# Designs tried in a protein design chat: VHH binders against Probable cyclic nucleotide phosphodiesterase syc0937_d. Part 6

Target 1, 255 residues: Probable cyclic nucleotide phosphodiesterase syc0937_d, of Synechococcus sp. (p05675)
Amino acid sequence: MVEDFAGDAMTLSIAQITDLHLLVDPQAALRGCVTTPRAAAVFGNLKQRSPDLLLLSGDLSEDGSPASYERLRDWVEELGCPAIAIAGNHDQPERLTEICGRSPFMGEPVYSIQGWRIIALDSYQPKRIDGRLRGDQLDWLDQRLGEDSSPTLLMLHHPPVLIGVTKMDAIGLKDGPEFLEVIAHHQQVRLVLSGHAHQAFIQGRGLTTFLGCPATAMQFDQPELPAGWRSLELEPDGSWRSQIHWVDTDSIHFA

## First folded at step 23 (VHH; from m1 with F106Y)

Design r2
Fold by ESMFold2, fold request of step 27:
Structure r2 (fold): chain B 255 residues (1-255), chain A 119 residues (1-119)
Amino acid sequence: as target 1 above (255 residues)
Amino acid sequence: QVQLQESGGGLVQAGGSLRLSCAASGFKFSNYAMGWYRQAPGKEREFVATIYSGGSTYYADSVKGRFTISRDNAKNTVYLQMNSLKPEDTAVYYCAAGPWFRQHSYNYWGQGTQVTVSS
């Protein structure tokens, strides 16, 4: 059944953070990037902006260590807004769940807020770098989208479209065509957010826009760029706007 | 060490009711999605119901309106209330647990409890 929305829905302010690649040692570097200070600087930026909802689109920890997830949890608690998190290929999903599976992190795959539906999808595959949603999750998604015509934002770690970068496309979402077929039947899907590629991208298909978010850690397309994150403003009528933010950090020190 | 222990299975006449329980330990129960699956002889394991840590529930079409999943976070227990049972519901029922963002395909599984529905 189509659900009627209250006439008092307001603009929804969202922050997307992705590919933090936190390590147990906060001074450890990955590919010349000391990832923890970069993520911390982004959270400082977010405190000033006070988003209504935080989206964490995977690769939150590089090593899956308890300390890295505890640090993430503490930062999200300090920010004080609801958060929806998913696992990327570097994460340990059970550890993420055990440490971060409580308020303000949401315990639902579908979240309704200000006239929008936010749906989290799990593209994680054990022991693999690439992603897959699988037929059972795709059927589940199709059913959820058939229940409600509200403007919808989908979030998954692996880009479901080819972005034109050979290395990243080789380890993207392997059942992307199947996902796109499901989306093609549901006009209310306005946004599909992803991480993984460590670079910004935008691609339109029909009424749906696919947005790639730069990492808080290193960027693969322009390694000189600092930590990045994405803001979104969503209107009850399904319109939206988005901006990439770059956050200066200390010079990278690699030892 | 994660453990899921099912109980409450047995023999019941068609049209009857049965309530399954699953006691969980070794993980922070309130953080996880919990589910029930079943496997009839010679068949693949199939989804029955899921309840997320936030409370939302989802059911297989074959059991909608007849089965109800619920959880008690204080007791670390998930339940499956099974009403209007049919011989086709005969199976071993398994409790499962996984991350809240995962639909189906859970990581932790119980030993199973037999449910037999006689005509």
Scores: ipSAE 0.589, ipTM 0.820, lowest interface PAE 1.9, mean pLDDT 91
Fold by OpenDDE, look of step 26:
Structure r2 (fold): chain B 255 residues (1-255), chain A 119 residues (1-119)
Amino acid sequence: as target 1 above (255 residues)
Amino acid sequence: QVQLQESGGGLVQAGGSLRLSCAASGFKFSNYAMGWYRQAPGKEREFVATIYSGGSTYYADSVKGRFTISRDNAKNTVYLQMNSLKPEDTAVYYCAAGPWFRQHSYNYWGQGTQVTVSS
């Protein structure tokens, strides 16, 4: 069964945030980046925009601490929209589930919202940086995609495509080719969102567009860039728009 | 510590019914996806049913229409109502728990309960 969100045939406004890398100490820095205020600034920006849905595509916590997830929970609650959160390689999936597993966080893998289907996938592997969906989940995905022909957005943490950065490609989704084979048989897949790469990218294959998202934490190989996030506007007819947003963390506070 | 304890298994005649229960502890039950798997002798463990924290359910084709998975968050218990049982349903049934975003990959498993369906 798919979780159905009631609504008029209107544009669905989605915000994607990823790679927050929150720490137990909100003043702590990761590689010189104080991640908490950066993330807070992004949430402050999101409050002004009032998205219909928040997608959190992993690496929400750096240390897996309860405090990091509780902080995220509080921000999401304050934002006041539904959220779908998946794990990245830095997350502690069980703790994420326990702290961010109830309203406004959604606990379903499949959603039908304003003409679109949204499916969340888990690429997390214990004690590994790279990702893998594995055969069972790929079969599951194939089955789910066979059930409904609505335009579909998939979300996973690890990019399933090579982005042309050697060090990132080495730690991407290892069964990416298998994933691509599955979705190649389902033309309704219009968007595949990922994090992990700490940078924006766009690739197209057939009718499917692969979108990378900047991090709220540091941007890889782009240290001059501030915290970022991605907006999506999804139309009931399957058309969509997307934009990258940068948030000046020096001037924005989230309260 | 995490614990999943199955109960309700037993011997039943073909066409009969059983209701399995799985009592959970050691984790925030209401936020987890719960599942049932089964393993017959000489066969691989196979998916039976899953219920997510939001209430959606999925079933293996072999049990669809006959089995019903449900949960009681107040009791930290997941159930499997099995109707119209067949000899091929004979197996050890395992309760499982995991994050909702991790499809068919559960973190926690019970010890299992034997279900035997006689012809």
Scores: ipSAE 0.824, ipTM 0.906, lowest interface PAE 0.6, mean pLDDT 94
Fold by ESMFold2, fold request of step 27:
Order: structure tokens, then sequence, then C-alpha cells
Structure r2 (fold): chain B 255 residues (1-255), chain A 119 residues (1-119)
């Protein structure tokens, strides 16, 4: 049962968070970053913003521990908005499913909301750092895009484009060219969101914009930067705007 | 210990119907995508249908309009209603389960149930 709401011109407010790298020990550090407090601070920021939809674009846990996924689940439940999650190369997909596979996490790879389609793609490969979508998923995507011309946002963990950082490009999406060929036939694909690179980036290609989201954990390009996340505002006509938010955990603890 | 147990297979004449069932245990059934695959002798295992935990369904082109996948989360059971069966549908049918965010990538498989469609 749903009811139409008169919102602010039917604008869809989305938050993207990625690369949380949660650990079983909430005081544990990874590369000098205590990842759990950083993610917690970001969730505090999200509560203030009250997004309509949360996108979790992978590497949610560093160690794949049940405790780390339980913590994530509790935070997402407290936030109370629908969430779409995918696995990154550090995740354990079975544990993520078992612990986080219920409302408010959406159990659908395709989600239609306020004039947009949100499609989640799985680039996870067991025991590998790099990503791959595979031919069967690419055929599935092509079919989904051919069925509906609504403005579309795609989300995957591994960047499908080269970002100009040799180490990250070596462990990106290995079938990126095949992916790009598929979306080239579908002009409604306006946004492609990714994580993995621990840095913000923007690249345009035709009508499609590729957005990299900084980590809630550590940033690889500028280690002094705090936790980051992305907000998106989507309009039914396919226009959009995006902003990166930085959340300084160290300052909050000294206040 | 995860278990997927198929049942409902058998011999049926062309044009007939069968309903396959798959009882699941050892995992939170409602959290998983469930699917059916089939394998005929000498062929690769092929996709038949998927139902996601949110209820969306997807079908192979060869079975669209004839087969219907459904699930009962209270009974931890997924079904495949097979109508207008053809000899080409003869195969071992496998139930599968996997994460909701992974398309066509299943972690758990049943032992299979034989469906034979006579001409």
Amino acid sequence: as target 1 above (255 residues)
Amino acid sequence: QVQLQESGGGLVQAGGSLRLSCAASGFKFSNYAMGWYRQAPGKEREFVATIYSGGSTYYADSVKGRFTISRDNAKNTVYLQMNSLKPEDTAVYYCAAGPWFRQHSYNYWGQGTQVTVSS
C-alpha cells in the first residue's frame, strides 16, 4: 500500500556511501584510520539530511565479520530509509545477505522511484580485488535497459572507466569496455556510480556521467581528508545534481 | 547446513503441466534470490527463472509465458509452475539460492529433479 505525496517538485534525494571497511573491533584501524567511528559519523550526518534512498556501493566490511554486518544493519535500520546494497571485493556476499537481506534493505536489483530507475550491478569476483560483470549480467542489463527508457542510475562497486591512477585502474572493472558498449545503446543511462577507488571523480561520456564516491574510511588520493559521502538530487525530467560531503570525526571528538 | 530439496518432477505428455517445489532450510530464505536452472543430457546448465526477495521475477526467453516462478516465504519454498510442456523441456531441474544483489550467481544448489516430457 502506497500513497502519493506532494514533495518538493518530486525531487528524489539519494545518499551514496561506500568503502566503509568496517571491522569486528570498532576501535581497529586500517591504514591509520579507525573505520567504525568514521562510518558512524557519516550515518549521523545522513540522519540530519533524511534521504529518500541510501545506496551502499560495496566494501561495507573489511573483514566480512558477522559483527561488522550487524553494526551496519543496525545503523541502516535506525536511519529508516530504503537501502540498496551491493558487495565490494572485501565483502562476504553470503554474510551480507544473511544479516542485511531484509527491509529496509531492498531485495531487488531494479528499483523504480519518482521517475527514475535505479539498477544495482554485481562486479564482485570471489577471491579477487578486480571486478567483472560477466556476459550473462551484461545481457540481463541490456534487456532491462531496452524495456524502459526512464532516466536510469546504475550502481556498481568497481569503476567501469579508467580514472588515471595506475594502481586503481589495474584493479578496476575488467570488462569495462563491454559494459560501456552496452550502455552506449541506451541514452537514458544518465548516472553510473561507483566506489572502490577511495576518491571522488567525475567523467562524462555522451549523456552519461560517471561518479566516483570517496570512502567513509580512508581516502587514497588525499590521506588527510576525513570520511566522505555523496548526495544526489534527481528530478523526474532526468536532470540531477550532486555534492560531496566531508565529515570530520576527529573534530567532533574534541568538541 | 544449507539444504535445497526439489520435488514434483516426473513423466508428462507434451502439452501437459507440472509444478516443481523446492524446500529450503539452513538460511534466512526470505533474504535470498531463488532460481531454477535445468540441464539436459549433453548440454550446459541453463537459466530458467529467478525470483528476488522483493518479488520481482525474470525468465529465460524459451519459457516466458509458459512457466511461472513463485515463492512462499512462510514455508521456505519456491515453486516452478510449468505449463504447455514440450519435449525440449526435458531436463534435470535444479533449485538455486543466492544473494539479492547478484544476478545469475548462486551459492546454493539442490540435487535436482527429473522432468521428462514425452512426445
Scores: ipSAE 0.558, ipTM 0.815, lowest interface PAE 2.1, mean pLDDT 90
Fold by ESMFold2, look of step 26:
Structure r2 (fold): chain B 255 residues (1-255), chain A 119 residues (1-119)
Amino acid sequence: as target 1 above (255 residues)
Amino acid sequence: QVQLQESGGGLVQAGGSLRLSCAASGFKFSNYAMGWYRQAPGKEREFVATIYSGGSTYYADSVKGRFTISRDNAKNTVYLQMNSLKPEDTAVYYCAAGPWFRQHSYNYWGQGTQVTVSS
């Protein structure tokens, strides 16, 4: 009989990158950070790593410009890795969709791979910095989790938990308590990944671990840190491991 | 710029069928999630069905097994095949579109088409 390794035999290698804050001008700086070369260096690292899946957890563009999304698209296409992307508060969701809405970017909010489910959630609010999932999306999530008990990774841009940083918590996920109520009924939710805060964090709640990913751009907690990204290795039995990677870059200028 | 135009509504007897169409323009149709919603008089607009750009479909419980959403990317058109219609399906049906990474809260809407199911 034909063996299906997607569910049983293989470790799933995932890379998460977030908060790239790309700008139309690749030499432009944001808060003293020239964001394009930092993101480019991370993509160089990802090429060496060859992950099975790339997670892009929002704030991919700072200015929402077509050029910034075209640059992202070209990098992801060159990597060749399937990608799941969501919008952050700086993104322009329609431009992201129009420019990046094709393979290797996935066109699904739920993706099943190697015994895991990866579910993307959209916390974007038009013209706001803070996030909200809303009741209709939370009901949808509850139904999806009730249909399948496979180990599940959720991804959203805004952290659904307080991280103990006043400025970030003020602009986090406004319906985080409602989200936490939903996932409390579903023990298969092992991981919840987020960006937005420009810093790494880890919090546990029951069987669920909340992971914050540092930015490829500037870090808010330790400005001297370089571009960061997260690797994950997921096992079919629901176990996992994770590591933060830091990638140094030199200044870039045109000559 | 963006235009969604529904068609195929009308009057039908209970137990009958209708097929709604929604023609889209002004955006890369194949990149978007497409959905159907409905609103009966005096009621809130409610979700009916969604089809994502990758092809997966989701349905409200009230229509599962009776309605089928599909899309034809070559024609920039989404369809709703409605079978075994009941009087409670009477509503204005709206076509909607949004980013392929979003569940509900779509940002483009059509003008609606009336479906009336008589007993």
Scores: ipSAE 0.661, ipTM 0.857, lowest interface PAE 1.6, mean pLDDT 91
Fold by OpenDDE, look of step 23:
Structure r2 (fold): chain B 255 residues (1-255), chain A 119 residues (1-119)
Amino acid sequence: as target 1 above (255 residues)
Amino acid sequence: QVQLQESGGGLVQAGGSLRLSCAASGFKFSNYAMGWYRQAPGKEREFVATIYSGGSTYYADSVKGRFTISRDNAKNTVYLQMNSLKPEDTAVYYCAAGPWFRQHSYNYWGQGTQVTVSS
């Protein structure tokens, strides 16, 4: 069963947020970064934008605490749009699933929305920083992409491409080359979204664009930058636009 | 505290049917993807079917059209209806549970139930 959303002729507005690194204590700091207020500010900004769909591309929690996920759930519920959440290397997948696994969170890996197909992938490896999709999931992806030629957006936590930062590339998607080989045979893949890198990047290969997203937590390339998120506008004809947004943590407080 | 308990296995003649059940406890069942795997003697464990929390189902090519996976969230149970069984379906069948976003990567496994299909 594929989840079909109404509005086939309309632009699909998507917000991507990633690497929230929420903690059990909302006042606690991670490496000097108050992650909860930063994420709250981003959600405050999102309320003003009213996206159709929220994509959460991992590292939602730093400590895997129930409280961190419950806080996220409450924010998403208040935002009032559907959300797709995947795990990063800091997440606790079981708690994420139990707390953020029902409405407004969606519980499917594949969606058809306004002419686009959205596929969520899992690159989480237990007790590892780097990611891997593994052969079974790659085969699954290949099969899914063979079923439908609609413009497709893929989401995973670990970047499947090298971004030119040695320390980040060392902890990216280890089977990135294999992933790239799979999608090379499917030209309908227009966008590949990732987190983990705590910075924006853009790369193109054929008709596929790879997009990195800044974190709501600390930025790695420019630590002076505030919390960030990415907007996407997807058109039924397969065209798209994207923009990075920066949100001042002092501007908006989210309960 | 997590438990998956398979039942319904047994001996059946080729062309016959079986219905496997897996009773789950210790986790929020309705939020998890549930799957069936099987392992024949001398072979590796292989994927049979999965059902996600949203209700989507996927099958191995070898069982498409013959097997049906379903779930009852009120009973915390996943089922595998197996029709038109073949000798090559003989295996230990395992129930599995995992996050919906983890494709073919399950966190919890049952002990398995033996299915034997005679010629």
Scores: ipSAE 0.784, ipTM 0.886, lowest interface PAE 0.6, mean pLDDT 94

Design r2
Fold by OpenDDE, fold request of step 27:
Structure r2 (fold): chain B 255 residues (1-255), chain A 119 residues (1-119)
Amino acid sequence: as target 1 above (255 residues)
Amino acid sequence: QVQLQESGGGLVQAGGSLRLSCAASGFKFSNYAMGWYRQAPGKEREFVATIYSGGSTYYADSVKGRFTISRDNAKNTVYLQMNSLKPEDTAVYYCAAGPWFRQHSYNYWGQGTQVTVSS
């Protein structure tokens, strides 16, 4: 069974944010990066854009503190759109669920929205940096994709493809090849979104596009860049557009 | 402290029915996905059914059409209605709970309840 969002067939506006790395102390810095103001600036920018759906692709918290998730919850509630949040390797899944488990946060892995299917996947491994979907989930995904031919967006934390950065690829999705094998048999998969990499990237395989997203925290490739996020526009016919946005903390305030 | 307590197991004849219950405490029940697993002697634990916080359900192929998972958030309880039981359904049935995004990776487990289906 899948949860359906009611609405007319129209362009679906999505915002992806990832790798917020929020800390218990909003003034604390992670490796010289004050993560809370950066994330706040992004949410301020999102309020101006009013996306239909917010995708949070993990590493929401750095320390797994309740305060970090409460802060995120408050921002998401203020934004007012539905949100799908998954855990990255830095998250504490139980606290995330306890604090960010009610509306507008959605609590299912599969949704049908304006002609698209959105499926959230779990690549989290306890006490590990790298990710793995595991065989049971891959089988589950294959079954879900076999049930519906609608254009589909998949979201997971760890990139399932090699991005060409050795140190990042070493801590990516370990069963990436297996994942790719599964989705190769399902042409309706148009987009695969991920975080973890702290940089934008784009790769194509057949009709599937793999998109990396900048972090609201530090960027690994260009540390001089501010907080980033990704917008998507999904059309009922399966076409889509995407753009990277950079938000300076000095330009936008989010209370 | 998190606690999951199963009940409702027992001996039943083939073709019969049982209803399992799992009472949960120690976590915000309504935010969690709940599931049932089973383990037969000499076999690995296997997935039976899951219900998410939004109410969506999934079943193992072996139990589809026969078993129904449901939940009552007011009672912090998840149920498994088992109809048309077969000897092959004989196992210890476990209740599980976890974040919805942790597919087949539940954090919390009950002690289990024995279900025996006789020929």
Scores: ipSAE 0.805, ipTM 0.896, lowest interface PAE 0.6, mean pLDDT 94
Fold by ESMFold2, fold request of step 27:
Structure r2 (fold): chain B 255 residues (1-255), chain A 119 residues (1-119)
Amino acid sequence: as target 1 above (255 residues)
Amino acid sequence: QVQLQESGGGLVQAGGSLRLSCAASGFKFSNYAMGWYRQAPGKEREFVATIYSGGSTYYADSVKGRFTISRDNAKNTVYLQMNSLKPEDTAVYYCAAGPWFRQHSYNYWGQGTQVTVSS
């Protein structure tokens, strides 16, 4: 008889945070939102949950300043779990690389963990708000997906589907149809996570679910909502659960 | 400030081998993905190989199995070992560096080194 004692160690606990919009001055506001205390409160929440993996899906800094990336790095190091980060349209990719390109940040675009593959995609375009993956990255993705049929989570900054908000859809992923064509050939793609839209959304397409994550900063759909983040629980058989968490920051204190 | 300097190019007979080196300075080398690209006369520059800081490597189909990319973080150097060379491998080879989360479209480029493979 086979003895199996794995239970909690088999479930992969993931936290996604996005659109932190950190600024050089930790007390500076963007659109009436003081972004640094909100992000700090979310990191406090994450410490209590102790996720196995942190996903940072872009727009981590608003101004691309070294100080904002150093603050992010310090928080991620303090949390003590592996992290996968990508750039959003507000980021400075070279500064992000220089400051956050070390452990616990992963230096790999493909990460295999507990029966899942996590693949990071770069939709950043210099000096543009909208995103694009380009043909060479899409070909690379197709090859990676053809090599392994493990349940797969993809992460990119710009939503690859229309979300029904005219302004956000105008600045989404410009080659979304090409991306959708690629993943249509790969049934193991269960989840596609994005940020950018500053609001939660969920859409199904075949066996794939597209999840938008609210910002730790301001939310565009409901401006009174506080900082948000997403938890995911992934099972080795490809099943999953997801929840949005809202973090009240009006009574917090930070170091 | 940022500098990438290729070396090790030259003339070699078909079936032979060459090892290219690229010395890097002006950035935190270990944080970056490093790659090799090549450009033959009259053609567009094409991807050859990439190596990430964790050691994962990716290759163009045309060189897979014949070329090996590697890096030495202590020496800030990336290498391309080219075996079983063919005349169609003749090109200027460029070293490149970019963010560790990026596939292709790198920001930093070397001046190139000529590789010529004769029949």
Scores: ipSAE 0.582, ipTM 0.823, lowest interface PAE 2.0, mean pLDDT 90
Fold by OpenDDE, fold request of step 27:
Structure r2 (fold): chain B 255 residues (1-255), chain A 119 residues (1-119)
Amino acid sequence: as target 1 above (255 residues)
Amino acid sequence: QVQLQESGGGLVQAGGSLRLSCAASGFKFSNYAMGWYRQAPGKEREFVATIYSGGSTYYADSVKGRFTISRDNAKNTVYLQMNSLKPEDTAVYYCAAGPWFRQHSYNYWGQGTQVTVSS
């Protein structure tokens, strides 16, 4: 557990970005979507918000190129807040680690900050689109949640719940039911953030809320929408607020 | 080319101590989580200890309080200090490396070093 960011009992401001799908060529388009300018616009917006913590929930790169991760690194460094980055199914984990593995990127799966615990989970499977946490990690999670009763936010790439979109549910977290069984025994889990779906969703089970996040790249449900991200305001008492933000690229100069 | 090379294994009496070392090369060591695993004859490979990039450590219950994992990034080396050794600790010990977020899914493995604890 990293406690370097432990602060006073204040509101914690978090930004979640996901599914950037950055390419080696910053001018290239993925299925008609210019992913680099869209992501850049979101980072421009984040600079104005000055979050305490940045959560990157996977699919950061489309092609796994060093250049795509270097670009991301530079943006995160410029933003100047701590960041937690995990891999999605499009990422190359070794390159992500090599390039985005030092400050401000944190290399710990458990963080304590302003009364909250942030736990990053890995659902990446080599050469697969769908995700799995696997039994050993689920056991690990259960143990970690047993150690501390602080309000907890979990982050993984693949949605652990069915969102009602057949094509997305088919490539979600395959051991989702097992994951849900684990966290059902830990009431301190207030939030579960995910990417991969390229759309916002919200579901509740007990005291736990599952939140999907729009992509900085293309949106699957509403392709006319611009780049999106999610803000969270976390209170020491375990209460929270969240908002979706849409960023128009027309108003931002891309360097 | 990625390489992990274990050393420091050997024969020791019960209650004794050993210090294992693992020298790493071919990747950015300081950015990776490092781990130790062991495999006894006729048993499956089991988790022993992990140290993440930020320095946090985790141990198997069977070695907690007796073993200490540490790292020296300047030397690209991870260590396992083993105290109060028991015959049950007899195994081939393997060094492993992987992304911090790939929990218990290490990409790189050493060849192992034999540790034998006599009664």
Scores: ipSAE 0.857, ipTM 0.922, lowest interface PAE 0.5, mean pLDDT 94

